VHH binders against q04fp6. Designs and how they scored, part 1

Scores and structures below are computed, not measured.

Target 1, 166 residues: q04fp6
Amino acid sequence: MKELRIGRVINTHGIAGELKIDFNTDFPEQRFAKNSELLIAGEKLVVQSSRPFKQFWLVKFSDHENINLVEKYKGEDIFINERKEPRLSEGEFLVSQIIGLKVIDEKGNSIGEIADSFHTGANDVWTIKKSNGKEILIPYIDQVVKKVDLQTSTVTIELLEGLDED
Structure headers, positions and changes below count from the first letter of each chain, unless a header shows other numbers; Kabat numbers aren't used for antibody chains.
F, E and O are the ipSAE of ESMFold2-Fast, ESMFold2 and OpenDDE, as the mean of both directions, binder to target and target to binder. V2 is 0.75 times the mean of E and O plus 0.25 times the DockQ between their complexes.
[cut] marks letters that were taken out.

## First folded at step 1 (VHH)

Design e01 (framework vhh_etentamig_d1)
Fold by ESMFold2-Fast, scan of step 1:
Parts: C-alpha cells; sequence; structure tokens
Structure e01 (fold): chain B 166 residues (1-166), chain A 125 residues (1-125)
C-alpha cells in the first residue's frame, strides 16, 4: 500500500530505451532487477534489464524499445509498492513447501531430499541431503530445477557439471 | 504492514560483546527466514548471518563465523545476534532483514524484504 521512492529519472541513455536513474536505495541491484515492477508517473513498468553506470543505474523496461518511448519519463520519481506477503505464481514456492520434498533426476532415480534452503547474494540455494549423509547445494534456476510437484512431494532436477562433486 | 525494529547497538571496546535484537510484526514470523545485514562506513551492505524459519539452520559470513551467533524466539517474534570478540572491523549499522519466503527463477541480487531502520554498533578503544 505504501509507495517508497527509490530514485529519479535524470535522463535517457543512448537510443535503445535505457533511462539513467539517480537512485536513493541501499539495494539498487535488487530494486532494479529484471522483472521488478516499478511505478513511474502512475504507470506500472516491468524491468527488462539494468546495470550500474558510474554513480547512476541504467534501467530498460519491457516494451520500451527506443528513446522515443521513454523520453516522457525524464524528471519523474520512481516508486515501488511495499509488498504484502507474496502471492505465489508459476515458479514460486514457499520455503515450507519445499523442505522434505523428494529429489529425483529426469530418469526418475532418487538423489535425496530437500533438507534446507537459504538466500545469499544473487541466488536462492537449496540443500539436498543424500542417503549417504552428503549434501549437494543447488541454485534455484530453471536449468537445474526442472519440475516441482507438490502433489507427489517430488522435485525433478538436472545436475549441471560440478554440482555433485562434494 | 511489515515492521522490523532493531535495538541493542552501542559503543563497545575491542574484544567485547553485544547482543542485538529485532522485533518483528506484520507477518507470520516463524514462516520466514531472517538475516542480519550490516553496512560499515564507506562500504556497501554486507550479509552477516541467516537463520531458517524454524531456527533449525544457521548460516554465517566467513568474517563472523565462530564469533557471532544468530538465534530467534518465534513465540516473541524476535531475532537476535550475539556478537562476541568484537573487532574494529565490525563497526557498522546492523539491519534486520526478512526473507521473501519464496523462490523464483527471476530473483535479483537480494532475496530480502528489507524494512528495518538499523542499529549502530561502534567498536573502538
Amino acid sequence: as target 1 above (166 residues)
Amino acid sequence: EVQLLESGGGLVQPGGSLRLSCAASGFTFSSYAMSWVRQAPGKGPEWVSGISGSGGSTYYADSVKGRFTISRDNSKNTLYLQMNSLRAEDTAVYYCAKDRGYYDFWSGYSPFDYRGQGTLVTVSS
């Protein structure tokens, strides 16, 4: 409900739709991350990409392919809505839903079970406990986690090179 | 509305101890992992420690491992950080951070729903 100001558009940057942001947030990497929903001039805009640039942050929004579509945002403040507890969508799961799920590979072979999860840096990380007591840490990315089936309490993964090396 | 209120900071001498508290409200505390994040003068934010919703699993940055202990009391909606063997390098504003409570393939750099005002810890002789 509450809108939080996280920056101001000070200019466009180049011709491909990038905006130059003077930000006032401690976590610009998170606030301007891909798929973040921002409010500018009463419009909801979804971040396509962003990157640091000197003391500024450059942000490109989905469906804003060129400078002509974004010039109208020059001088506008950027806000985010403080989130309620998240409504889960496709590819989103509560921690409590995944702990204890059985982990199998794409052939149906048992790997172990989800024992824990934690968040640090850019990636969500799941811990798999094998039957021999060893742990594998996997990133929650779509190249590794192929399917989460809460009906059967099963997660299907594809182990990438290096993930099962202790 | 989610609220996180940190307390317990202050001036302490090197080798001393301090205990930080974070009072949480506006969400089901036991359902979310919690973290401590600090920002030292002239530096960016640094994740320090994390604890699972149940309190069964704890994680630490290498810089504080063996010296700091994170804990929580879910009956009181309170997160703690026990800081021992403090060093000048531990001087920072310490923030209580709430985990988002979900995973997705599109997550940015920080998984935290960061709402606290912070508490200043100064380690100086």
Scores: ipSAE 0.000, ipTM 0.212, lowest interface PAE 12.4, mean pLDDT 78

Design e02 (framework vhh_etentamig_d1)
Fold by ESMFold2-Fast, scan of step 1:
Formats: C-alpha cells, structure tokens, sequence
Structure e02 (fold): chain B 166 residues (1-166), chain A 124 residues (1-124)
C-alpha cells in the first residue's frame, strides 16, 4: 500500500475537534473532503468536515467531537493511502477486448454495453451505452467494477449514487 | 507533450456572463474526458464541471448547476465553459484539466492540471 504525505497537524483549532493542517498537497479541497480517509499516527480517520483557513486547512474527523480527543494528533504527519488500483489495471485489458461487453448489475439486470474506455488521471473511465442510446460513465475502480468475464463477455458493476441518471 | 491553454477570463459585474476556452494539443483530444477546475483566493482547488470524450455526458458541481454549461468541439480540440449569472463567489483562476470528475470522485481529487489558468473577477 502506497502512502503519500499530504500535510502535518500543527495545532488544534477551537474546542470542537478541529485540527489546523499545514498541507503540502496541490489538492487540499479534494484530499480533505467529507468522507475522505486519512492516516494519522497509524490510525484511519474519516473527514466529517473541512475548510480553508488562511494558509492552512481546518479538518474535523468523525467521532472526534472535542479538543480532548484530537490533542494527541498535534505534530503528526497526515498520509493518504493511494486507492488500490483495481485488479483490472490499465494494462490488464486492451480497449478492443472490453468494447461491446454486456454490462449487468449485481442483481443480473442489463444496463448496457461498453462503448469506450479512456484514461483520467489515476483511473480509467468506461463508457456504457444504454439501450436508449444514452451513455453512463463509470470509474474503473473496485467499488464499481465487480467482475469482468471475457469468456461470457460480461461485466458486473455496482452503480453508486451519482454514477447513473436514474 | 500535453499542452492546455486557457483564455476568456476578465473582469465582469455580478449577473454578467463570460465564455472560457481551452485549446488542447499533444494528445487525442476526443479520447479524453475534460474538466474545469477553479481556485479562489485563499482556497484550494474546486472541481467545477466535467464532460465525456464524446460530449454525450456532462457533470456539474452543485454551486454552478443551472448557471454554467460545459461543452467541447472535438474538431477544433477546444473545451468551453459558458458562465452565466456570475456571482462574487465565482471569482477564481479557472483551469482546464484532462480527466473527468464525477460527484462521487470529488473525494479522490484525481485529474490532471495542465494549464496556466485564466483569471475571472466578479465585482462591481
């Protein structure tokens, strides 16, 4: 598992559990977004809220509602785990192998067919063409792509909120 | 090499409109999703809008839905952002980025910044 240092806790802020972060990431708003998982002192912490503050970022973690619960993090470095690349990596399939694969959900309902694949930074994105001609874009990540079966020409996905225009 | 060049920013009054452009070169433009990302003074980057390679799917941050429209012209290798009903809070440097951001991808922050940006100032 790769760990990337994105900042350091320089102080607490107020009494409600906010930590003041000196960040060294180019993407603080995304890295400290709500529900992000961060590593501090070997502990996994989930962001409840965050906001910019002068040259710093203020971060509050779930289940850390007051200053007494967060004082122990002062002076600690903050890391993120790079999301594990899906087992289906960019180099695992040629575009020609995945175009035309039938897409189903975990209940076996037909969603459409793979129409395209392209790279977007850390992850590939697959385009699914529905029977009505509309397209859905899905990220090539373990949370969405559950199984690729080339023998049956089928891809099984879980559609997360915001990925499909239901 | 990937090159992205933003243009179209400027000073505009609240309620006004601006159209931003991003000229792309060095890659097969139509094969990549594209995004607009902004950074306001004293704040971190905020994803604004994304568009699929074909232009068939578009996505917007809640702060700009109904006011901004992303589009692309693959024959000209150009990405656009039409900004209407501009507010003081839209004041930022706007960057063209290779890559797509879904609402669920806001947590990852993963897309490429390649441009120098274009400044949009909304004030009287």
Amino acid sequence: as target 1 above (166 residues)
Amino acid sequence: EVQLLESGGGLVQPGGSLRLSCAASGFTFSSYAMSWVRQAPGKGPEWVSGISGSGGSTYYADSVKGRFTISRDNSKNTLYLQMNSLRAEDTAVYYCAKGLRYFDWLLSGYFDYRGQGTLVTVSS
Scores: ipSAE 0.000, ipTM 0.128, lowest interface PAE 14.8, mean pLDDT 75

Design e03 (framework vhh_etentamig_d1)
Fold by ESMFold2-Fast, scan of step 1:
Structure e03 (fold): chain B 166 residues (1-166), chain A 124 residues (1-124)
Amino acid sequence: as target 1 above (166 residues)
Amino acid sequence: EVQLLESGGGLVQPGGSLRLSCAASGFTFSSYAMSWVRQAPGKGPEWVSGISGSGGSTYYADSVKGRFTISRDNSKNTLYLQMNSLRAEDTAVYYCAKGSITMVRGVIKYFDYRGQGTLVTVSS
C-alpha cells in the first residue's frame, strides 16, 4: 500500500544519465515531472528532467549526470508513495484500474470483463469482452455505467437497446 | 513483443483519397480494439477513429466523420483507414494504436505500442 509501481527501467539512453522507462501510469507527465520523488532499487531519487520518447519516457535524476551512475538501475521497477497518486475526480479512473473488472447488469448477471478503454471527442468508450469472445463497446455515460466498485472489482451497467444483440 | 507497422501515406491533393494499412504482430489482434491517431506539425496528437476487436463497432472524431472509414481484417492481423475528401487540415503523421490511448485534459499524450507512423501530406 505504501508503494505504487509506475514503470520499469528498460535501458539507459545516451551518456548523460537518461533512463528509458516503460511506464504503466496514465499520468507520466505528472509522475516524472521535475522534483518528483521516485523509488528505484530501494533508493529515493529526485527527477531533474524528463520527456516523452516514442512509447517510452526518458528521465534524468538529480546527481546522476552520466551513464556510469545509472547503469545499475537497468531492469529495476520504479515506485512512488501511493499517497502522492494524482487526484482523480469522482467518476474518473486510471485505465489500469478498470481493465479486467467484471461487468454485470443491474440484476447481477455476468456480461463479461473490461478489455480496454479509449477516448473519443464526445465520450470515453470502454470495451467489454464477453465469455463467448464477442465484444461490446459502451460509452462511459451515466445512462450506461451505473456503478464502478474497485473493492469488488465490479462494474454495473445498463445496456441500451441494440448494444447487446443475441 | 507488440509490433505495429503503418503504410500507405503519401502526397495527395485536396479532395483526393488515400488508404492506410497497419500490420500488427505480437498479440492476439482480434481480442483488442484498435485506433488511428494523427499528429499534425506543431500540434499534439488527435484521436481519429476506433474499431472494436470483432469489427462490429466503429467510432470517429467529428472532424473526420463521414469522410474516413476504419476497418480491420482479423485473418491478416491488419487495420485499415480509408480517407476520402482529404483536406489540408488532414496533413499529419498517422499512427496505428493498440487499444488504450492515454489522454490528459483532452490531449492524447502517449500510445500503447504505437508504430513508426506514416506521413500524409495534403497540398497542391
Scores: ipSAE 0.000, ipTM 0.167, lowest interface PAE 11.9, mean pLDDT 77

Design e04 (framework vhh_etentamig_d1)
Fold by ESMFold2-Fast, scan of step 1:
Structure e04 (fold): chain B 166 residues (1-166), chain A 124 residues (1-124)
Amino acid sequence: as target 1 above (166 residues)
Amino acid sequence: EVQLLESGGGLVQPGGSLRLSCAASGFTFSSYAMSWVRQAPGKGPEWVSGISGSGGSTYYADSVKGRFTISRDNSKNTLYLQMNSLRAEDTAVYYCAKDLYYYGSGSYRPFDYRGQGTLVTVSS
């Protein structure tokens, strides 16, 4: 129903059917993974293989094994069908899915709710707003975040010493 | 519709400073965390810095910690990045992004809300 633009074909690459893509997606590895279905010029194409190349992504489609079959796509935008819910792997979440989730400890005590979240070079960080208005910052690591249940809107954590302030 | 317009990039010498701005529209700016993401020549996108919706919490990639400062003005729907002590390795196109954060390795569309970017070149 709704198409999301993830890149543009700027050129062919070599003679074996690879297209050079200027991508505008955060996860080219996932968007251009094998068996992904992409839309170019109203045609559905299935990815056979892809790889990074300089600032671009090289993509080869099934049944498009040489340059003559793919020259027609030069200059075309690449789209995917936008789903109402994101296609995430098990254990992956969008920030928008976790904001407002109720936070409890392993004993079932209420700690607060997720007020914000952000990623750093080392790990992801969640901000928990307590009922008293104070905030706790926790790292998104297995030692702290034990369970995320989107259906019940609840997160279970083990609060490490020094992360909670009075 | 979400619109993000970056500005402030340019050519600067190593050790120099630049201030980037991002004008946001089409959403309730103060309700969302905001990020700066960069893409250097020959590399994939790299998250640089971010700020909570209220501005009360800020976060930085190790590569820029102590040199860059992220801030926001919710009354003007504007995000800023103050870049000091610039290095050649900071050369990149810098993008403003709405709620780029995710948990794990994948997400559906966080970077799809990026602006057109502003080029920062650090060279002698």
Scores: ipSAE 0.005, ipTM 0.176, lowest interface PAE 11.0, mean pLDDT 76

Design e05 (framework vhh_etentamig_d1)
Fold by ESMFold2-Fast, scan of step 1:
Structure e05 (fold): chain B 166 residues (1-166), chain A 124 residues (1-124)
Amino acid sequence: as target 1 above (166 residues)
Amino acid sequence: EVQLLESGGGLVQPGGSLRLSCAASGFTFSSYAMSWVRQAPGKGPEWVSGISGSGGSTYYADSVKGRFTISRDNSKNTLYLQMNSLRAEDTAVYYCAKVRYSSSWYLRGAFDIRGQGTLVTVSS
């Protein structure tokens, strides 16, 4: 079983058992969510709480309520079991994979490039920046996003009524 | 070399307004989401607001919604925070931050670089 490194403990934070993590994952909110199981120094730890902090993530583990219990983890790498890695469904993408992709319509006309992605309650929304500096927000649904080709760095879309702002 | 320089802080009375600026250099500014983070004396850092690389998506902490407006000018590599209806609890050092990952849900999360900060004091 392979372990995937998701970060490193660089220091403690305060006296209540928080560790300051330099992470290397696109899913910090998922990886450090409450009840997540992490491996540090060969020990399995369960996340009690976590929060973003500057360029780092602060993590507090169950049964590790003070600084004396967590100082031993300074400098240790943080791992997860690869089998528990978030699954990307067919057609799902990491934000890091889609930013900068060239956007074209089904006729091959250039629309712009992907500038950002955010999640709503129903769908992911992708932000397209046009060459004129204006933006279009598109929902990541089959009616709009027809093809994502990471090899050619191209996304093909069909603009539905009301999606182009002006 | 990535560099962020905050300015515009000062002393203001409750109900007043201030406009903060952050001049960015050393990276492709328009390719990164940016955030404003503040730290009040004796407290931990609090995320305040975030903006997508294009400027089309903006996000705010509940404590500042309706009072603060984040914006950016990608042609000038500059991030702004317009602060209206200031309250004593807004007193803090304000930092602009380059978001580590280009994701708008992550605008509320970790960031790669933090600038030197600009002090905002709201006092009668």
Scores: ipSAE 0.000, ipTM 0.092, lowest interface PAE 16.1, mean pLDDT 76

Design e06 (framework vhh_etentamig_d1)
Fold by ESMFold2-Fast, scan of step 1:
Structure e06 (fold): chain B 166 residues (1-166), chain A 124 residues (1-124)
Amino acid sequence: as target 1 above (166 residues)
Amino acid sequence: EVQLLESGGGLVQPGGSLRLSCAASGFTFSSYAMSWVRQAPGKGPEWVSGISGSGGYTYYADSVKGRFTISRDNSKNTLYLQMNSLRAEDTAVYYCAKHRYYDSSGYLRWFDPRGQGTLVTVSS
């Protein structure tokens, strides 16, 4: 899939060409950064400026400097073309690489499966879904995540005292 | 189906306190981990805190450790964030989020489904 949906234009904002976007991406700062190329109604638009606003993102496109030029985009979905993946550091993983990996402890006991990940300034937080349907949140730090093996689809962790609810 | 409604924000002076609430419906609340995520003016979303389904395990971003406390009341399907020693840098719209959502691009979402959020402004 070369075209990925990242949001929807829900309204115009003010008179200077800003569009109010209900975004569908964890990376709105990156997706709506200046000079980003977006697709709306089959038209390629270049971001001039953008900013967060409540639960929305406000975006202004180059050469679209008043409300009359952008009103036609109301209700349209916004897409991007993703050709290049970000360069990852050693020990960093894409969400797509880790979701569904089987989680075991250092003794080989099954704990569950990776269900989710949140990015933070300090550490990622990974969610493990246990076989009973309950979840554990673990920080992605060396004390907890000991090994990620993509070839065997397995993550080895050491549960800290008090981390497991059951 | 999943609905989340945040409340409790407002204007507060530096060093003050606020308690945020999130009313959840449309899923078995006690079976899912929940998070608070914030978005400051001019910034992207930042994960703040997380709590396990039972409430027994809590996790915090380094920027809020020791100042914020996350909690939940599963009998009321409500998530809370007690914010103490507030700083100007804590000014943001705060959202509650249920883990395990992906957008149509395959990216993990910080808030999905998102509510309106609740605005916290720390200023004299």
Scores: ipSAE 0.000, ipTM 0.192, lowest interface PAE 12.9, mean pLDDT 76

Design e07 (framework vhh_etentamig_d1)
Fold by ESMFold2-Fast, scan of step 1:
Structure e07 (fold): chain B 166 residues (1-166), chain A 124 residues (1-124)
Amino acid sequence: as target 1 above (166 residues)
Amino acid sequence: EVQLLESGGGLVQPGGSLRLSCAASGFTFSRYAMSWVRQAPGKGPEWVSGISGSGGSTYYADSVKGRFTISRDNSKNTLYLQMNSLRAEDTAVYYCAKGPRLGELSFYKAFDIRGQGTLVTVSS
């Protein structure tokens, strides 16, 4: 079956068998949920528990209850064996529906186009590629995303004002 | 070094109120947008509210509009979240975050979360 890379083990965390994962999946809550089967170094591991931690995900596997049992996984990539589309909720969009939509602000100024989408808990986050090659991300909430028009391929947004340049 | 320290969490009854604080240091606080991000047990992080650094613009997730108020005191390098009409679904660890940062590809990298957070439990 097709193996899809969802992250990389960058370190252990603490002494109780948690691994710190740098993930690249849109659905970490689902992929690292209890009883999920993951592949690391060709070995099938079942998730016992997991939790987000800053920019990372912490994962503990069944039968791997201390640091000595998991240290061997440092630097290994993590794969899954399946393609699963998440259940759509009211107001949700498929990634394929939104990629390439033109993004404008409420004043009609062109900002860029939708390049990607990912989900974090209760929020979907959309990535916008600007004409100058920079990318920005916006949370999919009513205050930021004002209108999605699939017929005209246009999204109207309001960015959080006053974010300073450094 | 950027430091963010959350406080003010606790156990409250449904319908109650709580005020969270975040003490910031190691950067020019007034120049950066700040946010509150929460994480409920067994779930991923959820952006709750944001406030501009150079202005009075505030933004809220639909789940908290009308109940929560974000504010800041730039003279004290402190961010606040006034939480009213609390519900069981507001139970979470609340984090103070610098951001969002433009150009990041991941929610976790767009919001600079450094503290351990403050736990809010809404239960009867």
Scores: ipSAE 0.000, ipTM 0.241, lowest interface PAE 11.3, mean pLDDT 76

Design e08 (framework vhh_etentamig_d1)
Fold by ESMFold2-Fast, scan of step 1:
Structure e08 (fold): chain B 166 residues (1-166), chain A 124 residues (1-124)
Amino acid sequence: as target 1 above (166 residues)
Amino acid sequence: EVQLLESGGGLVQPGGSLRLSCAASGFTFSSYAMSWVRQAPGKGPEWVSGISGSGGSTYYADSVKGRFTISRDNSKNTLYLQMNSLRAEDTAVYYCAKERWLQLKYYYYGMDVRGQGTLVTVSS
């Protein structure tokens, strides 16, 4: 889809413009973070604040300070416009682009393949699955990840001391 | 370690039904949206259906709307796909997938395919 559906407005909450969202996303704290741009009923809205509430997420949008301004969004789906997302910077990758890439060291030796990626607050961490079923975790930093070549589906890494110890 | 184990596939005649299951472990299941993604022989992956962490919202590709029903049992860490009125075009390996973020400043685009899949063949 050109637009990714990340939730639905199920109701208003209180009188100060908060909407109660039933979400279908990983880490709603990041998706509904301040300054995030979301689409509801074709309208672009910028998140002012958000917080967890029971099994839902409460979201308040900039310039929507009271219940009368947000009643119209009840029952509407919430989308993120994938074409309007900030362009990835050089060296940034989507998980879908890196899963399954063959991993080699700087000498050309096969290490395994990328099995997963997650964020730790400091750096993205990539999981490499070896042929023996064991996994090694590498930080996505210039000292470790030397080259990502999507055309050849290959990642070249330099293993820091201790990262590939059994 | 996130693990997703699909089951329930098999051979079925056109118009038949199957129920797929996905047993999840290694994460707080109720906190994540889940999807079913399929890949037909020789084709790329196609997103089929999605469900919010609470189960309160469900979403379907136009090709399966009205025929498939996604559900989850958070007490059992299990995702389901009830497939009715199956067509030859539904023949594919079906994977369950978990949404995730790539990094704090960017939204992850798409769904991870984390399981080994289960084959559904619709043929008479």
Scores: ipSAE 0.000, ipTM 0.109, lowest interface PAE 15.4, mean pLDDT 75

Design e09 (framework vhh_etentamig_d1)
Fold by ESMFold2-Fast, scan of step 1:
Structure e09 (fold): chain B 166 residues (1-166), chain A 124 residues (1-124)
Amino acid sequence: as target 1 above (166 residues)
Amino acid sequence: EVQLLESGGGLVQPGGSLRLSCAASGFTFSSYAMSWVRQAPGKGPEWVSGISGSGGSTYYADSVKGRFTISRDNSKNTLYLQMNSLRAEDTAVYYCAKTRYTIFGVVTPYFDYRGQGTLVTVSS
């Protein structure tokens, strides 16, 4: 399994087992989410809770309830094991799950199908290929994407003025 | 409370330049990706540009590539948009938005905050 370095423990924080992390990832909220598995000093640790703190991230691990249990991690790098399949939160989808989904509007009219998805620093952008071969780019935001139903292979969207222009 | 305050909009002639600013407070600014989104009169919102929390990655809509530059100063909790070679079609209210990241090929659903906006009018 390939290990990805996401930060370094720079200190403990308080007495209840929190570690102060200097992170080097663009995705700290996801990497330090509850139930995430992290690797420190060769040990697998499960996140119990985490929160942003100034320029750092504070992380508390399951079964590490006080400062004496976590002092040994000071100065250690933090890694994650890259998984073949990532863990999904509510509302998150793999690109492979959404490509080919039928796109309809709120009235049930067919618009096209999802042809691609790419990440921007802001949000994901989905490409819809219409029956006439033209493409529409839509942002994956709740104002536009109203429902994703994987059981019926259907996405319901509200087309905002300007997104379906020539 | 989370707060985003945009500024720097105004009236400019075609070919002109403007620099927009967004002052962020109430959250750890450096930990979140930020975006600029615009909405022209009578049109829906259009994503313009995005920048990662560290500032190491930037993204642009095809309509603004080569003309606009997004940047951030994490020490000042401020997001910027440098707009050059402005065109009439750039006329819009510009919004600063805090958004969630994707991981790998996973998509995330939301802009999780939008500010009050700043009006940019490009007209001769």
Scores: ipSAE 0.000, ipTM 0.136, lowest interface PAE 13.3, mean pLDDT 76

Design e10 (framework vhh_etentamig_d1; at its last look DockQ between E and O 0.23; V2 from the best seeds 0.00; counts 0 for: pae E 8.3 > 2, placed apart)
Fold by ESMFold2-Fast, scan of step 1:
Structure e10 (fold): chain B 166 residues (1-166), chain A 125 residues (1-125)
Amino acid sequence: as target 1 above (166 residues)
Amino acid sequence: EVQLLESGGGLVQPGGSLRLSCAASGFTFSNYAMSWVRQAPGKGPEWVSGISGSGGSTYYADSVKGRFTISRDNSKNTLYLQMNSLRAEDTAVYYCAREYRVWSGSTYKVYFDYRGQGTLVTVSS
């Protein structure tokens, strides 16, 4: 098994099982995402939740609900299997699965199809390609993206004023 | 099934340039964001640069911003990294990585799938 070091546990945080991590990756959000499987001190741990905290990242693991269960990890390095794919929970999907999905409004009118997805500092942005070749950029926010349905291969959106003109 | 084949590494003097290539096969290349990740001897891996599936958006680590340029040619299923003004600290094995993005209703999670064997870049005077 090829192990990749992504950080070090420097302390516990609070009493509810959070660990404070000094990470050595430029994308801690991806490495410590929910359902990620990490190795610490020879144990396989599944991430329940994580969040940024000052210069650090706070991570809570499934079945590690209090400080007494996680104190043993202080000072330990955190590893992942370099080529291991993360587990998907029910209701999660690969972004590659949304490319090519039909985009409709809440009335069922066809708008186009998903052509791209990229990250910005505040939001992820999806590119919709219309039949006429023009593109619309929409932010992935709950005011715009209402539903993603992989069974019907559709995405339902609410177009805010100005989004469909350029 | 998924194959990523890196090339273009070599020995170069500080201040020099190299262009890395990654030939992808076994998946719909344009549906995936791609990244370059490097690992220096004795150190953990460091993300270097990323590009969206269409090539419309690019990102860079602060350590390489302004010096490196990521690009892709979806018609050739190829990812590139143009490296300029190379420094000794850029010495590493460079890996082409497929970005594995997961959406969970309101947030995205981004992972890498290291399928390439890597290409060595040595910057030495």
Scores: ipSAE 0.084, ipTM 0.509, lowest interface PAE 5.0, mean pLDDT 80
Fold by OpenDDE, look of step 2:
Structure e10 (fold): chain B 166 residues (1-166), chain A 125 residues (1-125)
Amino acid sequence: as target 1 above (166 residues)
Amino acid sequence: EVQLLESGGGLVQPGGSLRLSCAASGFTFSNYAMSWVRQAPGKGPEWVSGISGSGGSTYYADSVKGRFTISRDNSKNTLYLQMNSLRAEDTAVYYCAREYRVWSGSTYKVYFDYRGQGTLVTVSS
């Protein structure tokens, strides 16, 4: 079983079995959701409740409802089964998967490939490297990105006026 | 296994400089935008700077513009943050964070899915 480290127990909190967790994932609300299963010191623990606490999270586990039962976890790393990683729903994809994909227009003409993707305060911007070596930036909006097909490794776009520099 | 390991933090006087590094492993580094986020004691996390996968685009929070420089070496799977003209208010734990961007066909969501344990930067006279 491939395990993914998501944090470390740094201390107990209170006497009700809460553990203070220094997490290294930015999905703590998901990772520490009720009924989530975590691995600590080789033991599978089920989250009973959790809440943010400053820069940490406090997590209480089922059947561990007092400090005496959780002291042994102090200093231990917290893992999850990699399978518990957030899963993409149908039709969803990671933007990172877009890198390298072929870019075509709605007519099927080749434009280039996705060379880069970066997030601005409002929207993502993709860099398309055209066949001639030039790069253009496109906003990731419905008006421009019409389809992403990971099966065919193709992104269909409609260039807005002014974006086509060829 | 995705791993991010920050280093370079320490104690520095106001006006001083530090260079943070983040060693990344377990994923195709160049495919992901990376960011630095920081969290000061008693405060919520604050985004500091971001850089695109290729490194061609960089972004900064207003609070650090002109003082901080984000960069990356994809050949070394390393993210950097050059911090100059440090101020007391820059005191925080600095985290290297991988951007997790999800497109659902109707919505676009950006997260930071992984970050390191952080490196403490203390700016004090």
Scores: ipSAE 0.039, ipTM 0.424, lowest interface PAE 2.0, mean pLDDT 85
Fold by ESMFold2, look of step 2:
Parts: structure tokens; C-alpha cells; sequence
Structure e10 (fold): chain B 166 residues (1-166), chain A 125 residues (1-125)
């Protein structure tokens, strides 16, 4: 029973089988993408198409192409298999991808390694452990973090005055 | 295969306490920030608390701050949630989740990867 609720059908939309969804997921475009497998009323349904509509998402399922086939889903919760991981966009990283990366300056000189990350309310901050055992904090912003290169396991930063004074 | 297994839920009276555990396997646990996320009946997921991979930083939703304490033991691959002063509104299925923390220089977003069935916490007289 590995189900996660991602929305509720609040009504039909039109006569061609679209359902209006009040969604509760940060990934509506991906979760409701074509070929996604969702559970409604104990049935597995496959998304044929979907689109945003005001604060809602409109979803049509394969083999459910008229209102007569979908009216029964009004008021039902929508679930997805909990194990499907979202794809990350370019420039997005998991914390696991950045811990342990070598930090270099733009000339390739070693600064240290990423040891941890934490949230400050404004942005994430990475801790860099230097060879002398001291740590420096860098904000993850475009001005400081120039490149994350997972192929070489490196992060290139521009050290601004004051950032390395710890 | 990545596995997260929640336990420790149950029925408790208002004002009571519970300690949730999440056993992790199939990945390098210490490399991931982790969260507890809860889902009340008929509602969407609600983030409760998060902790950095090392355990050095902890974060809480306003609704639980001061009552809940997140912790982890990286030597045991286990995430914990100590829940005190429980209220009826805390009734939910509680999931542990790996965090997908994403940065683009100007935007911070957190996404959650749920792997288990959760553990039910019911706070009722």
C-alpha cells in the first residue's frame, strides 16, 4: 500500500473526459504528465494529457474520453506510487550530489570539500571543510557558485572578499 | 533498492508523546537531508520537520516548533521524530522522506521522496 495522495477530483470539465483536479503536489507537470499511472477509486488510470487551468490541473485519462466515463470520479482522491522519483531540471541538485564534492576556484586551485548544507531562510548555505580543518560558509547563489560539475566531482566558486575569513 | 520504513505510531491522548523511527537502507543515508511529512485524512502532504545530512541543522514547521524534535543516527541509518504535547490536529500518517533540495541561485525548493507506507498517529480522547 505505497500510495501518496496528490489531489482530488472536484469536477468534470467539458464533455470529452477532462477532470478538474485540486492538486497537492509540488510536481503537477510531472505527476500529471502523459503516461503517468495514477490511482482513483481503486482503479489504475494512465494519463493521456494534462494542462494547467487557473489554480487547478485538468487531466484526461486513456480510454476515458467522454464525460459519461469519468463523472463517477467526482470527489475522489488521486494517488500515485510513492516510489516514483521526480526528474530534476538543469541546475537542480540533490543534497547527496553535492556532499563530498571538491571545491575549486576559477583557476582550479583546491579550496576544500562540501561537508554539509543548511537552510538560512534566504538561501541554502554550503559548508566547505578546508585542509586545515576549518570550515567556511558559502551561500548557494549564482554570484558565488559558478559551476557544479558532477562529471569531475567539482564545484567552482568565486571567493568574494570576506567569505574565506573563517 | 531504496527503502524507508516508518514505525512508532499509535493511538495517544492529547498532550501525550510518541517517538517515530524511520529505518533507511539501499543508499548512503548520511548524504541525504531527511524530512518528516504528514498526511491527514483527506488532505495533501504537509511538511513537518527536516534535518541536514550530518544532523547539524534542524528545521520545523511553525505548527510543531517547540513540540517536535527531529534527530538522526547515521551509524544506525535511522531517522527519528520525538513528538510531545500532541494535539488532535497532529493526527496523520507520518512519512519519512529523502529531500530533493534544489538550488538555481535565486530559488530554493524542497521536494520529497516517499518510499514507505508511513506510520499512523492518532491523537484522540
Amino acid sequence: as target 1 above (166 residues)
Amino acid sequence: EVQLLESGGGLVQPGGSLRLSCAASGFTFSNYAMSWVRQAPGKGPEWVSGISGSGGSTYYADSVKGRFTISRDNSKNTLYLQMNSLRAEDTAVYYCAREYRVWSGSTYKVYFDYRGQGTLVTVSS
Scores: ipSAE 0.012, ipTM 0.320, lowest interface PAE 8.3, mean pLDDT 78
ESMFold2 (binder alone), look of step 2: mean pLDDT 82; pTM 0.806

